# Ledger of designs, part 14: miniprotein binders against a8xhq1

Target 1, 158 residues: a8xhq1
Amino acid sequence: MVQIWQMEPYPCGDPRLPHHLFPPKKITPDELSKRTGTLYWKLDTLDQVALAKRLTTLKLEHNFKKEDIFTLDAETTANFDDKIEELFEESSVPFEQARMIIEGSAYYDVEDKNGQWVRIFCEYGDLILIPSNTCFRFTTTPKNFVKMRRFYKEEEGN

## First folded at step 9 (miniprotein)

Design b4
Fold by ESMFold2-Fast, scan of step 9:
Structure b4 (fold): chain B 158 residues (1-158), chain A 87 residues (1-87)
Amino acid sequence: as target 1 above (158 residues)
Amino acid sequence: SKTYRIEIRIEFDSPLEALEKAELFLIKLAEIARKHGLTIRVEIRETEDGKIEIRFEIEGVSEEVAREIAELIREYFPDAEVEIRKE
């Protein structure tokens, strides 16, 4: 199930808590796109041939020339608590970001055009594309484990 | 325990089918990474003579997983340049 919701305006305490409004306000992928420009897809990981075609098209359309697999795991990652605290700092970058979760789960938070935050629950098979110059935050869920593919643009040499 | 680093370099003229095959290979590598504590980096570039080159760098690979990856490479890219070294 797709799980995207509007966050409380000043979340206090552990970033890994849901931080939804009371009552919860769910957001559809279409509303996420309208409000933040962020795209969300739940991909079928069992049809690997179709997945390969889909991801190839994504990489060509967005000029993603580099990627890695990034792991955060409370059991094995050095300075895990410091890393997730750093990743939850509000930031923005002048390029678009694509992330696909391949194991575990995480939250991506994105700020909309009115300064309100939307939380995206990302699990195995979820792909997100965050536009350039969008304010975002990242954290693991309370499971404290995620592996994801991160896609990067080729920077111009001159 | 003993771990290995694997570097793979493949080069081809840029038909869409070849890029899709490379992505399918990477999806299967990612399935291995889901189960094992390894890291993968990939870079795609256009060469001076207009071909596409894809480089894979895989680190933290156990001996058993290195054998699994070697089989996958032989299946998908038997002509790939492959370098395996101890870390």
Scores: ipSAE 0.778, ipTM 0.895, lowest interface PAE 0.4, mean pLDDT 88

Design b5
Fold by ESMFold2-Fast, scan of step 9:
Structure b5 (fold): chain B 158 residues (1-158), chain A 87 residues (1-87)
Amino acid sequence: as target 1 above (158 residues)
Amino acid sequence: SKTYRIEIRIEFDSPLEALEKAELFLIKLAEIAREHGVTIRVEIRETEDGKIEIRFEIEGVSEEVAREIAELIREYFPDAEVEIRKE
C-alpha cells in the first residue's frame, strides 16, 4: 500500500513516530505531486528485466550519470543518533533528488507551497523524485535501518 | 576477516541494450552484496572516442561474496576489465 499523509503542524517527540493528523489524512501520489512537485512510484520488483528497463528509462530521462547505495543502520553506522537528528533538520538542495528504497524503510517529509508538511513512507520498491529547492526532511522509521539507491546528475555533489 | 574491493569497467558502442543489461546486473549485484558495510558506486560517462563507459566500484565484500560477484561479472560482461583486491 501507498502510504503518504499530511503531518501534524508541530511534530513533537521522536521524528520516527508517524506524526499524522488525528484522524489520519491520506494523500494520493497525484495530490503529492500537485502540492509539492514530488513524484512517487511503487515499482514492481517481481520482474527484474522489466524493472531494469524502467530504471534505465528513468536514468536517461533525468540524465542521471552517477549512483550509489546509501545505508543507515543503528547497529553499524557510526554516530547513528546524531546523524538521524541532523538528517531530520529542514534542508533544501538546488538539484532534484531521486531515491529508491531497496531494503528497510524511511520517511521523506516534503513541504508544500503553503508551508504544510507531507510525510512519505518509503519501503522496498518505492521510488521518489523531489524537485530542486524543495524543503525536505529525512529519517529512518523505528526499524532504524534503510538501504537506498541515490541517483545523481554528472555535476551534482556525490 | 579481510574484505575485498572490486572495480569493474565496461565499454560499449550500442547504448540502450547495454545500459539495460548493466542495470539488470546492478539489481542482481545489490541482491548478492547484501552484507553490512558493503558500498557500491556506479558512474556512466562518454569516452573521448564517443563510446559509453560504465564503472562499478564495490567495497567491503567478504571473500565468498567477491567470488559470487566475479561469477556474475563473467556471466554478464565477459569482456569487462575487472580488478579484485584484498582491502
Scores: ipSAE 0.732, ipTM 0.874, lowest interface PAE 0.5, mean pLDDT 87

Design b6
Fold by ESMFold2-Fast, scan of step 9:
Structure b6 (fold): chain B 158 residues (1-158), chain A 87 residues (1-87)
Amino acid sequence: as target 1 above (158 residues)
Amino acid sequence: SKTYRIEIRIEFDSPLEALEKAELFLIKLAEIAREHGITIRVEIRETEDGKIEIRFEIEGVSEEVAREIAELIREYFPDAEVEIRKE
């Protein structure tokens, strides 16, 4: 499956469907960055020392002093369907969003400067950085499970 | 559910060693965490004698996970000052 793709203009139905164009249009990480400002990296999770150095560098460069562990699981999360519906509403926050998926998978949708949407498939080892005030949507994939670390500056919200 | 707060203070001679070991600990903590909403704050400062002090404040942890974190702390930071309290 294509990792990052252009979404159809008016997606209807289940948010967990791919919602790609026909034919599909793959987006590279560089194109994603140019269009949306969003950065995407696939990190090597098998080299724990290299992973620790990479995350340490990220935290220092962006002044991330806080983090949380966010888990969404159809088997254990109370009111899972309602939470998924809420999280898929278009939203924006006044701070940059750094997310690293550590289990499961999810979609982050980000709106570009021309109002078009790009879907990012995020799975174990993926790190994304979404700029402040970017319109986004979030959902699990049909696996209905994701666990991720979310990074923040001291003054920023959870 | 009942949750716990964990505060950890440790000193290192090397800033690089401190930062890398702290992050290795957090990677492992995230792997063992089972509950939603665990929040972690990390403060790093240089002491007057040139050492590096790292403080962690971890909140929202279940009793079971708090016990596993306590074992991780013993493994990664055997000389750390640790306080675990119910909230």
Scores: ipSAE 0.777, ipTM 0.881, lowest interface PAE 0.5, mean pLDDT 87

Design b7
Fold by ESMFold2-Fast, scan of step 9:
Structure b7 (fold): chain B 158 residues (1-158), chain A 87 residues (1-87)
Amino acid sequence: as target 1 above (158 residues)
Amino acid sequence: SKTYRIEIRIEFDSPLEALEKAELFLIKLAEIAREHGYTIRVEIRETEDGKIEIRFEIEGVSEEVAREIAELIREYFPDAEVEIRKE
């Protein structure tokens, strides 16, 4: 299930809580794209040949020439608490970001053009593409574990 | 605990077929990484003689996982250049 929602305007407390409006306001992937430019797909991982073709097409269309695996895990990552605090700070980068979750789960928060925040719940098989110069935040879910593939243009990196 | 680093270099004549095959390999490799927690880095470039070169660098793998990766490489890319080193 695709899970994207409008965030409350002044979220307080643990960033890993849902922080949705009351009542919740669900956002469609199309609405997310119109408001933030961010693309979100729930990929079918059962057909690995089709998945490989899909990811190859993505890499060619966006000129992604390198990638790595990024893991964040409360049990094994050194200075985990400090790293998640750093990653949750509002940030933007001058290049587009593509991420595919391969284990665990995470939240990506993206700011729309009116200054409102949208939260994207990302789990196994989810692919997200955040355009350049978009304000975003990242955190784990309460599982405190995520592993993802990160795609980069040539000469770019984390 | 002893870990290993694996460097793999593969050259292809056909860009699209090479990229799709490399992506299948990366999907399989990411499954292994998921279970064993190592990191991989992949670079794709055009060589000086006009071929496509794909380079993989894998760090933090145990001896058992290094053997699994070597077998996967042999299956997907029998002509690849492979270097396995203790860290």
Scores: ipSAE 0.545, ipTM 0.764, lowest interface PAE 1.0, mean pLDDT 84

Design b8
Fold by ESMFold2-Fast, scan of step 9:
Structure b8 (fold): chain B 158 residues (1-158), chain A 87 residues (1-87)
Amino acid sequence: as target 1 above (158 residues)
Amino acid sequence: SKTYRIEIRIEFDSPLEALEKAELFLIKLAEIAREHGLEIRVEIRETEDGKIEIRFEIEGVSEEVAREIAELIREYFPDAEVEIRKE
């Protein structure tokens, strides 16, 4: 199930907690797109041929020429706590970002036009596209494990 | 066991079906990476003679997993250039 929500202002404590409003305010993918420009899709991972066509189209439409698989795992990643702290720092890049979760789970937070933050729960099969110059944050969930495909334009990647 | 680095180079004339096949291969390769903690990097380039080149770099590969990857390469791209080096 799609899980996107309005975040509380000034979230305190562990970034990996949900930090939703009370009561929770869910956001649809359409609302997310209107407010932040961020696109979100749940992909069918069981139909691998259709998935391959979908991802090929994505790469061609956005000119993604480089890709890696990025893993964060509290058991194996060197300096895990420092890395997730760094990744949760508010950031903005002058290019679009595409990420597809292939294992585990993570949160992407994006700032809307009114300075309010929206949290996107990402799990296996979820694909997000964050537009250039969007303020964002990233963290794992309390599972402390995520593996994702990251898509890059030639000048953006390694 | 011994660990290996695998570099795969595949060249195509430019049809869409070849890119879709390469993506299907990468989906299968990513499933192997889910089970075995591999590092994978992929780059797509146009060569000077107008062909499409796709390079895969895979690190942290055990002998067991290297065999599995070799079988997958044989299935999808039997003419690929493959370089295996001990880490």
Scores: ipSAE 0.700, ipTM 0.862, lowest interface PAE 0.6, mean pLDDT 87

Design b9
Fold by ESMFold2-Fast, scan of step 9:
Structure b9 (fold): chain B 158 residues (1-158), chain A 87 residues (1-87)
Amino acid sequence: as target 1 above (158 residues)
Amino acid sequence: SKTYRIEIRIEFDSPLEALEKAELFLIKLAEIAREHGLKIRVEIRETEDGKIEIRFEIEGVSEEVAREIAELIREYFPDAEVEIRKE
């Protein structure tokens, strides 16, 4: 199930809580794309050959030449709470960001053209592409564990 | 040290099928990597003679996991250049 929603304007307290409006306002992937330029897909992870072809196509279409696996885990990551606070700082980068969650879960928050924030719940099999120069924030969910593949262009990567 | 660093270098003449096979290998590698703190990096380059080179760097690997990774490499890329060293 796709879980994307409009956030409250001034989220207070723990960034890992849902921070949705009351009543909740769900956003579709199409609406997300129209408002923020962000693309979202739920990939089929059971067919590994098809998955490999899909990810190969993604890398070729976007010229991703580098990637890594990034893990955040409250049990093993040094200075976990400080890292989460830093990652939840509003930021933007001058390049496209592609991320695929392979374990656990996380939230990516993206700002739309009118200054409103949309939260994307990302779990196993979810792939997102955030356009260059988009304001975003990142945090784990209360599970405090996520492992993801991060894709980079040659000049912009790790 | 109890941990190892593994570097894998693979060179290809047939880019599309080779890239798909490398992606399938990476999916399997991620699946068997159950140890926290394991770092994986991948880089794809074009060589000066027009071939494609793929490099995998894996850090923080225990001895047990290194044996499993070595077996997976032999299965997928028997001609790969592999360097394993203690960290």
Scores: ipSAE 0.567, ipTM 0.805, lowest interface PAE 1.1, mean pLDDT 86

Design c1
Fold by ESMFold2-Fast, scan of step 9:
Structure c1 (fold): chain B 158 residues (1-158), chain A 87 residues (1-87)
Amino acid sequence: as target 1 above (158 residues)
Amino acid sequence: GKTYRIEIRIEFDSPLEALEKAELFLIKLAEIAREHGLTIRVEIRETEDGKIEIRFEIEGVSEEVAREIAELIREYFPDAEVEIRKE
């Protein structure tokens, strides 16, 4: 399966299914940024010194002052089904968001300028940056487990 | 079970190198979090004197993992203010 793809216009059934077009339409990271403003990188997690420099640069460039580690796990997360249903509702926020997957996997869906949705498969080492005022949705994959670092600007922590 | 909350406060005089060191520390903490069911929150503030202040809050920590984190803190930030409390 292609890591980033254009979604079918009327997805039916479980949100955790791929919901790609037939035939599949692969989206490159460059195409993703042109269509949605969303940035996507695969980071090298084995070179921890280089990783630390890269993430420090990200935080400085985007003024991320707060961070947490967020876990969704069907086994341990209270009200898991309700939470994933809520997270899959279309939303937007007036600030940019960065997420780095440190365990498990998830889908981030982002709406492009023409109202079409693009799905991004995120797994260990993947970093995404979603611009302010972008419509997005989130869900786990059928693994029902993800752990990620979430980066926030200072204004988000009221 | 017996779990602990750890709060860490660190101040640095050199912003870039200190932020890179703190990020490396956080990468190590995230690896511990991958193996154990704990939560981490981080806040970074810059002071008017060009210093940075970094606060870590770690929750759901077992006694064994608290000792591991304390050793990591000692290695990276021996002058940090550390508070460990039972939950």
Scores: ipSAE 0.627, ipTM 0.840, lowest interface PAE 0.8, mean pLDDT 86

Design c2
Fold by ESMFold2-Fast, scan of step 9:
Structure c2 (fold): chain B 158 residues (1-158), chain A 87 residues (1-87)
Amino acid sequence: as target 1 above (158 residues)
Amino acid sequence: SKTYRIEIRIEFDSPLEALEKAELFLIKLAEIAREHGLTIRVEIRETEDGKIEIRFEIEGVSEEVAREIAELIREYFPDAEVEIRKD
């Protein structure tokens, strides 16, 4: 199930809590794209041949030439709490970011054109594409564990 | 306990079909990473003679998982250049 929602303006307490509005306001992937430019797909991980074609197309269309697998795990990652705090700081980068969750779960928060924040719950098979110069935040969920594929253009490694 | 590093280099004349096959290989490799604590880096580049080169670097691999990955490489890319060494 797709889980994207408008965040409360001043989330208090643990960043890993849902922080939705009261009452909750769900956002569709189309609405997310219109508001933030961010693309979201829930991919079929069971059809590996179709998945391979889809991801190959993504890499060619966006000229992604490099990738890695990134892991955050409270049990094994050194300085986990500090890393999570750092990743939750509002940030912006001058290039597209593509991420596919392969295990665990995470939240990507993206700021829309009007300064309102949208939270995207990402789990196994979810792919997101965040535009350049978009303000974002990242955190794990309370599971404190995520593994993801991160895609890069050739020039991003300078 | 010892961990291994695996470096794979593959070169192709038929880019789209080969890229789809390499992505399928990477999907299966990512399933292994899902079950085990290892890191993967991938780079794709065009060679001077118009071929596609794909490089995989895998780190933090146990001996048992290294054997599993070696078998997967043999199945998908029997002509790949492969280096496996202890870290």
Scores: ipSAE 0.730, ipTM 0.877, lowest interface PAE 0.5, mean pLDDT 88

Design d1
Fold by ESMFold2-Fast, scan of step 9:
Structure d1 (fold): chain B 158 residues (1-158), chain A 87 residues (1-87)
Amino acid sequence: as target 1 above (158 residues)
Amino acid sequence: SKTYRIEIRIEFDSPLEALEKAELFLIKLAEIAREHGLTIRVEIRETPDGKIEIRFEIEGVSEEVAREIAELIREYFPDAEVEIRKE
């Protein structure tokens, strides 16, 4: 199930809590794209051939020739709490961020054109594309584990 | 602490077969990778005789995962040229 929502303006406490409005305001993938430029797809992971074709098309369309595996795990990642705190600081990068979650779950928060934040719940099979120079935040969910593939153009990354 | 670099070179007659199989391989490789920071670069070119060549450069691989990747390569690309080097 697609889970994207508008965040409360000044979230306090643990960043891994949902931090949605009361009552909750769900956001569709179309609304996410209109507000933030971010694209979101929930891919079918049961058909591996179809998945491979979809990812191949994505890579050709965006000229992604490089990728890495990014893993955060409270049980194995050194200085996990400090790292999560750092990753939740507002940031931006000068390249498009293409991410596919392959294990666990995470939240990507993106700032819209009016300075409001939208939270995207990402789990196995979810693919997101965040435009270059978008303000974002990242954190694990309370499961404290995520593994994802990150796609880059030849000269991007790091 | 000790990491490996793996270079794979494969030729295919069909571009579509090549790309699909390459991505199926990468999906499986991503599943078996246990460490943070494993990186993959993929280059595709047409050879002078009209075949498709795919090259993979994989870096930051632990010894244990390198062994599993070597087995995966034999399964997916039995005719591939493979070079595994300690970094």
Scores: ipSAE 0.787, ipTM 0.885, lowest interface PAE 0.5, mean pLDDT 88

Design d2
Fold by ESMFold2-Fast, scan of step 9:
Structure d2 (fold): chain B 158 residues (1-158), chain A 87 residues (1-87)
Amino acid sequence: as target 1 above (158 residues)
Amino acid sequence: SKTYRIEIRIEFDSPLEALEKAELFLIKLAEIAREHGLTIRVEIRETENGKIEIRFEIEGVSEEVAREIAELIREYFPDAEVEIRKE
């Protein structure tokens, strides 16, 4: 199931905790798009031919010329805690970002136009597209493991 | 333990069908990466003669996985330029 929710306004403690409002406020993919411009799709990974066509279309439409596989793993990634802390710092980039989770899970947080934060739970088969100049944060879940495909424009990929 | 680096270069004229085939290959390659600690980088460019070139760079590949990847390459792109080097 899709899991997207409005975050508490001043989350404290471990960034990997859910940071729900009380009571929880779930957000639909359509509401996410209207509030933040961020797109979210849960892809059918079992139909590999259809998946290949879908991802080819995505890359052509957005002119993604480079990609890599990015792994974060508490057991193998050097300086894992420091890296997660760095990735959870608020940032924005002047390019759109596309990410597809292929193993594990992560949170992408995006700020809406009113300064409220929305958390997106990303797991195997999830694809997100964050528009340029959107404030975002990233962290693993408490499982401390994620592998994802990252798609880049020519000028931003390394 | 001994690991290998694999570089694959593919050039073609028919963009849509060939790009879809390359993506299907990459999906299968990513499944191998799920099970192993290898890294993958991909780049697409237009050559000076108007063709499309795709380059795959794979690092941290064990000998057994290198054989599996070689079989995938043979299946999908028998005419690809492939270089396998010991790291």
Scores: ipSAE 0.729, ipTM 0.877, lowest interface PAE 0.5, mean pLDDT 87

Design d3
Fold by ESMFold2-Fast, scan of step 9:
Structure d3 (fold): chain B 158 residues (1-158), chain A 86 residues (1-86)
Amino acid sequence: as target 1 above (158 residues)
Amino acid sequence: SKTYRIEIRIEFDSPLEALEKAELFLIKLAEIAREHGLTIRVEIREENGKIEIRFEIEGVSEEVAREIAELIREYFPDAEVEIRKE
């Protein structure tokens, strides 16, 4: 079961708290796509051959030519608290963002066409694709640890 | 312990199976990164009808460098590899 939910309109306090509505309103991957353009897949990490074919297709279809592995870890990341605060600032970029969680967990928040926010809980095996010019926020969960593959297009700059 | 930097360069002529093999290699490399505090950067370039994939790996312990070297030999025995101490 995927964990995507509508956020409260004025979340305050620790960004790593769930910030769901009361009562909670869960959102399906299809609803997420219709509202925000964001795609979400929970991938089977045990079938590595099938996973390789799927990720190869994704890279070709979206022309992703650069990639890194990004780590945030309260035990090893310098200035972790400041970094987390910075990453939770609302931002947008003029290119698609693809992220696959390979360890730990994180929240990606995306704004829909009506200015409402949707929170996506991402853990090992989760792949998300956020369209260009979408307002988003990022934070770790209270586990304070995440490693993810980040995919980039060649035209993003450099 | 000592840490190492590994640079890998792989070239091939755009067949889908070769791209899938490169991604399978990267999946296994990412599993190694899952349990170890190392940095990986990957770039794919297309030039003259050939695909070149470059990997830069940093912060690698001696044990992990050995594991990565074995993985490279298994998947791409003809890859251009440079391993050096940091």
Scores: ipSAE 0.698, ipTM 0.865, lowest interface PAE 0.5, mean pLDDT 87

Design d4
Fold by ESMFold2-Fast, scan of step 9:
Structure d4 (fold): chain B 158 residues (1-158), chain A 87 residues (1-87)
Amino acid sequence: as target 1 above (158 residues)
Amino acid sequence: SKTYRIEIRIEFDSPLEALEKAELFLIKLAEIAREHGLTIRVEIRELPDGRIEIRFEIEGVSEEVAREIAELIREYFPDAEVEIRKE
């Protein structure tokens, strides 16, 4: 199930809590794209041949030539608390970001055109593409574990 | 308890079908990575003559998982250059 929502304007407390509005306001992938430019797909991981064609198309369309697998795990990652705190700081990069979650879960927060924040719950099979120069934040969920494929162009993956 | 590093180098003449096959291989490799905590890096280059080169670097691989990966490589890319080193 797709889980994307508008965040409360002034979230207090643990960043890993959902921070819904009251009442909750869900956002569709189309609304996410309209508001933030961010693309979201829930990929079918069971048909591996179809998945391979889809990801090959993605890599060719965006000229992604480098890739790695990135893990954050409270049990094994050195300085986990410091890293997660750093990753939740609002930031912006001059290149697009593509991420596909292969295990665990995470939140990507993206700022829309009106300065409102949208939270994207990412789990196995979810692929997101955040456009260049978009303000974003990242955190794990309370499970404190995520493993993802990260896609890079030559110039950004140095 | 001992771990291995695997480096794979593959060259292709016919890019689209080969890239789809390489991605299918990477999907299967990522399924192994889900269960075994290994690290993977991949780089794709176009060579001066128009051929495509793909390099895989895999680290933190147990002996049993290294054998599984070697069989997967043989199935997908029997002509690949493969180097397996003890870490």
Scores: ipSAE 0.706, ipTM 0.872, lowest interface PAE 0.6, mean pLDDT 87

Design d5
Fold by ESMFold2-Fast, scan of step 9:
Structure d5 (fold): chain B 158 residues (1-158), chain A 87 residues (1-87)
Amino acid sequence: as target 1 above (158 residues)
Amino acid sequence: SKTYRIEIRIEFDSPLEALEKAELFLIKLAEIAREHGLTIRVEIRVTEDGKIEIRFEIEGVSEEVAREIAELIREYFPDAEVEIRKE
């Protein structure tokens, strides 16, 4: 199940709580794209041949020539609490960001054109593409563990 | 504990089919990374003679996982240039 929702303004307390509106307002991937430019796909990880074709197409269409696997794990990551706090600070970058979750779970928050925030729950098989100059935040879920593939263009460096 | 670094260089002429095969290989490597605490970096470039070169750098690999990765490389890219070094 796809889980994307409108966030409360000024989320306070633990950033890993859902921070949805009351009552909750769910958002479709199409609405996410219209409001923020962010693309979301739930990929079929069981059909590895089809997955390879899909990811190859993504890389060619966006000229992604570099990748890494990025891990955040409360058990092994040095200064985990500081890193999570830093990653939850609002930021923007002048290039596209593509991320595919391969283990664990995380939240990506993106700001729409009207200054409202949308939270995207990302788990195994989820792929997101955040356009350049979009304000975003990142955190793990209360599981405190995520591994993801990160895709980069040649000129961005790693 | 003892860990290893693996560097893989693959070069091929063409195109979509070979890139899809390399991505399938990377999907298999990512599955290994799910079970083990290793790091992977990948870079793709076009050489001066128009061939595609893909470089993989894998760090934090135990001896057992290094053997598993070596078998995967043999299966997918038997002609790949491979260097395995103790960290």
Scores: ipSAE 0.622, ipTM 0.840, lowest interface PAE 0.9, mean pLDDT 87

Design d6
Fold by ESMFold2-Fast, scan of step 9:
Structure d6 (fold): chain B 158 residues (1-158), chain A 87 residues (1-87)
Amino acid sequence: as target 1 above (158 residues)
Amino acid sequence: SKTYRIEIRIEFDSPLEALEKAELFLIKLAEIAREHGLTIRVEIRTTEDGKIEIRFEIEGVSEEVAREIAELIREYFPDAEVEIRKE
């Protein structure tokens, strides 16, 4: 099952803790899309032919011409603690972002139209598309490890 | 230890079926990346002749994994231009 939830208004301490409300408030993918414009899909990784067709359609529809595999790993990534602190700083970019988790896990936080934050737990097979000019934050989970495919348009850096 | 860089260049006329095949190939490469510490970069361009060109750059590849990748390339794109270089 997908795990998306409303975050506490002023999360403090380790960004890798869940930071959900108490009691927890779960958000559906449809509600996420309505509030933030962010799309979330849990892909079937076992049917590789169907997966290839779906990802090809995604790339054509969004004009994604470049991609890479991005890894964050506490055991191998230089300056890991500094890097995750930087990635958790609130930011926005003028282009859409597509990410597919291929190993490990991460959190993407997105701000909704009312200034409230929603946390998306991303694990193997999850595909997320964040629209341009959306405020977001990123961090690993306490497992401190994630590998993901990142998709970019031709005119954008990668 | 000894690692290699692999660069792959593929050109084709019919885009949809070839793009789906290239994506399947990339899914297989990503499975290898799950087991091994390597990086992959991909770029798709249209040539002056109206053909589609896909370039793959793979870095941090051990000798054993390089052989595995070479076999995968031969299976999916036997006519691809491939360059394997020691890092």
Scores: ipSAE 0.740, ipTM 0.883, lowest interface PAE 0.5, mean pLDDT 88

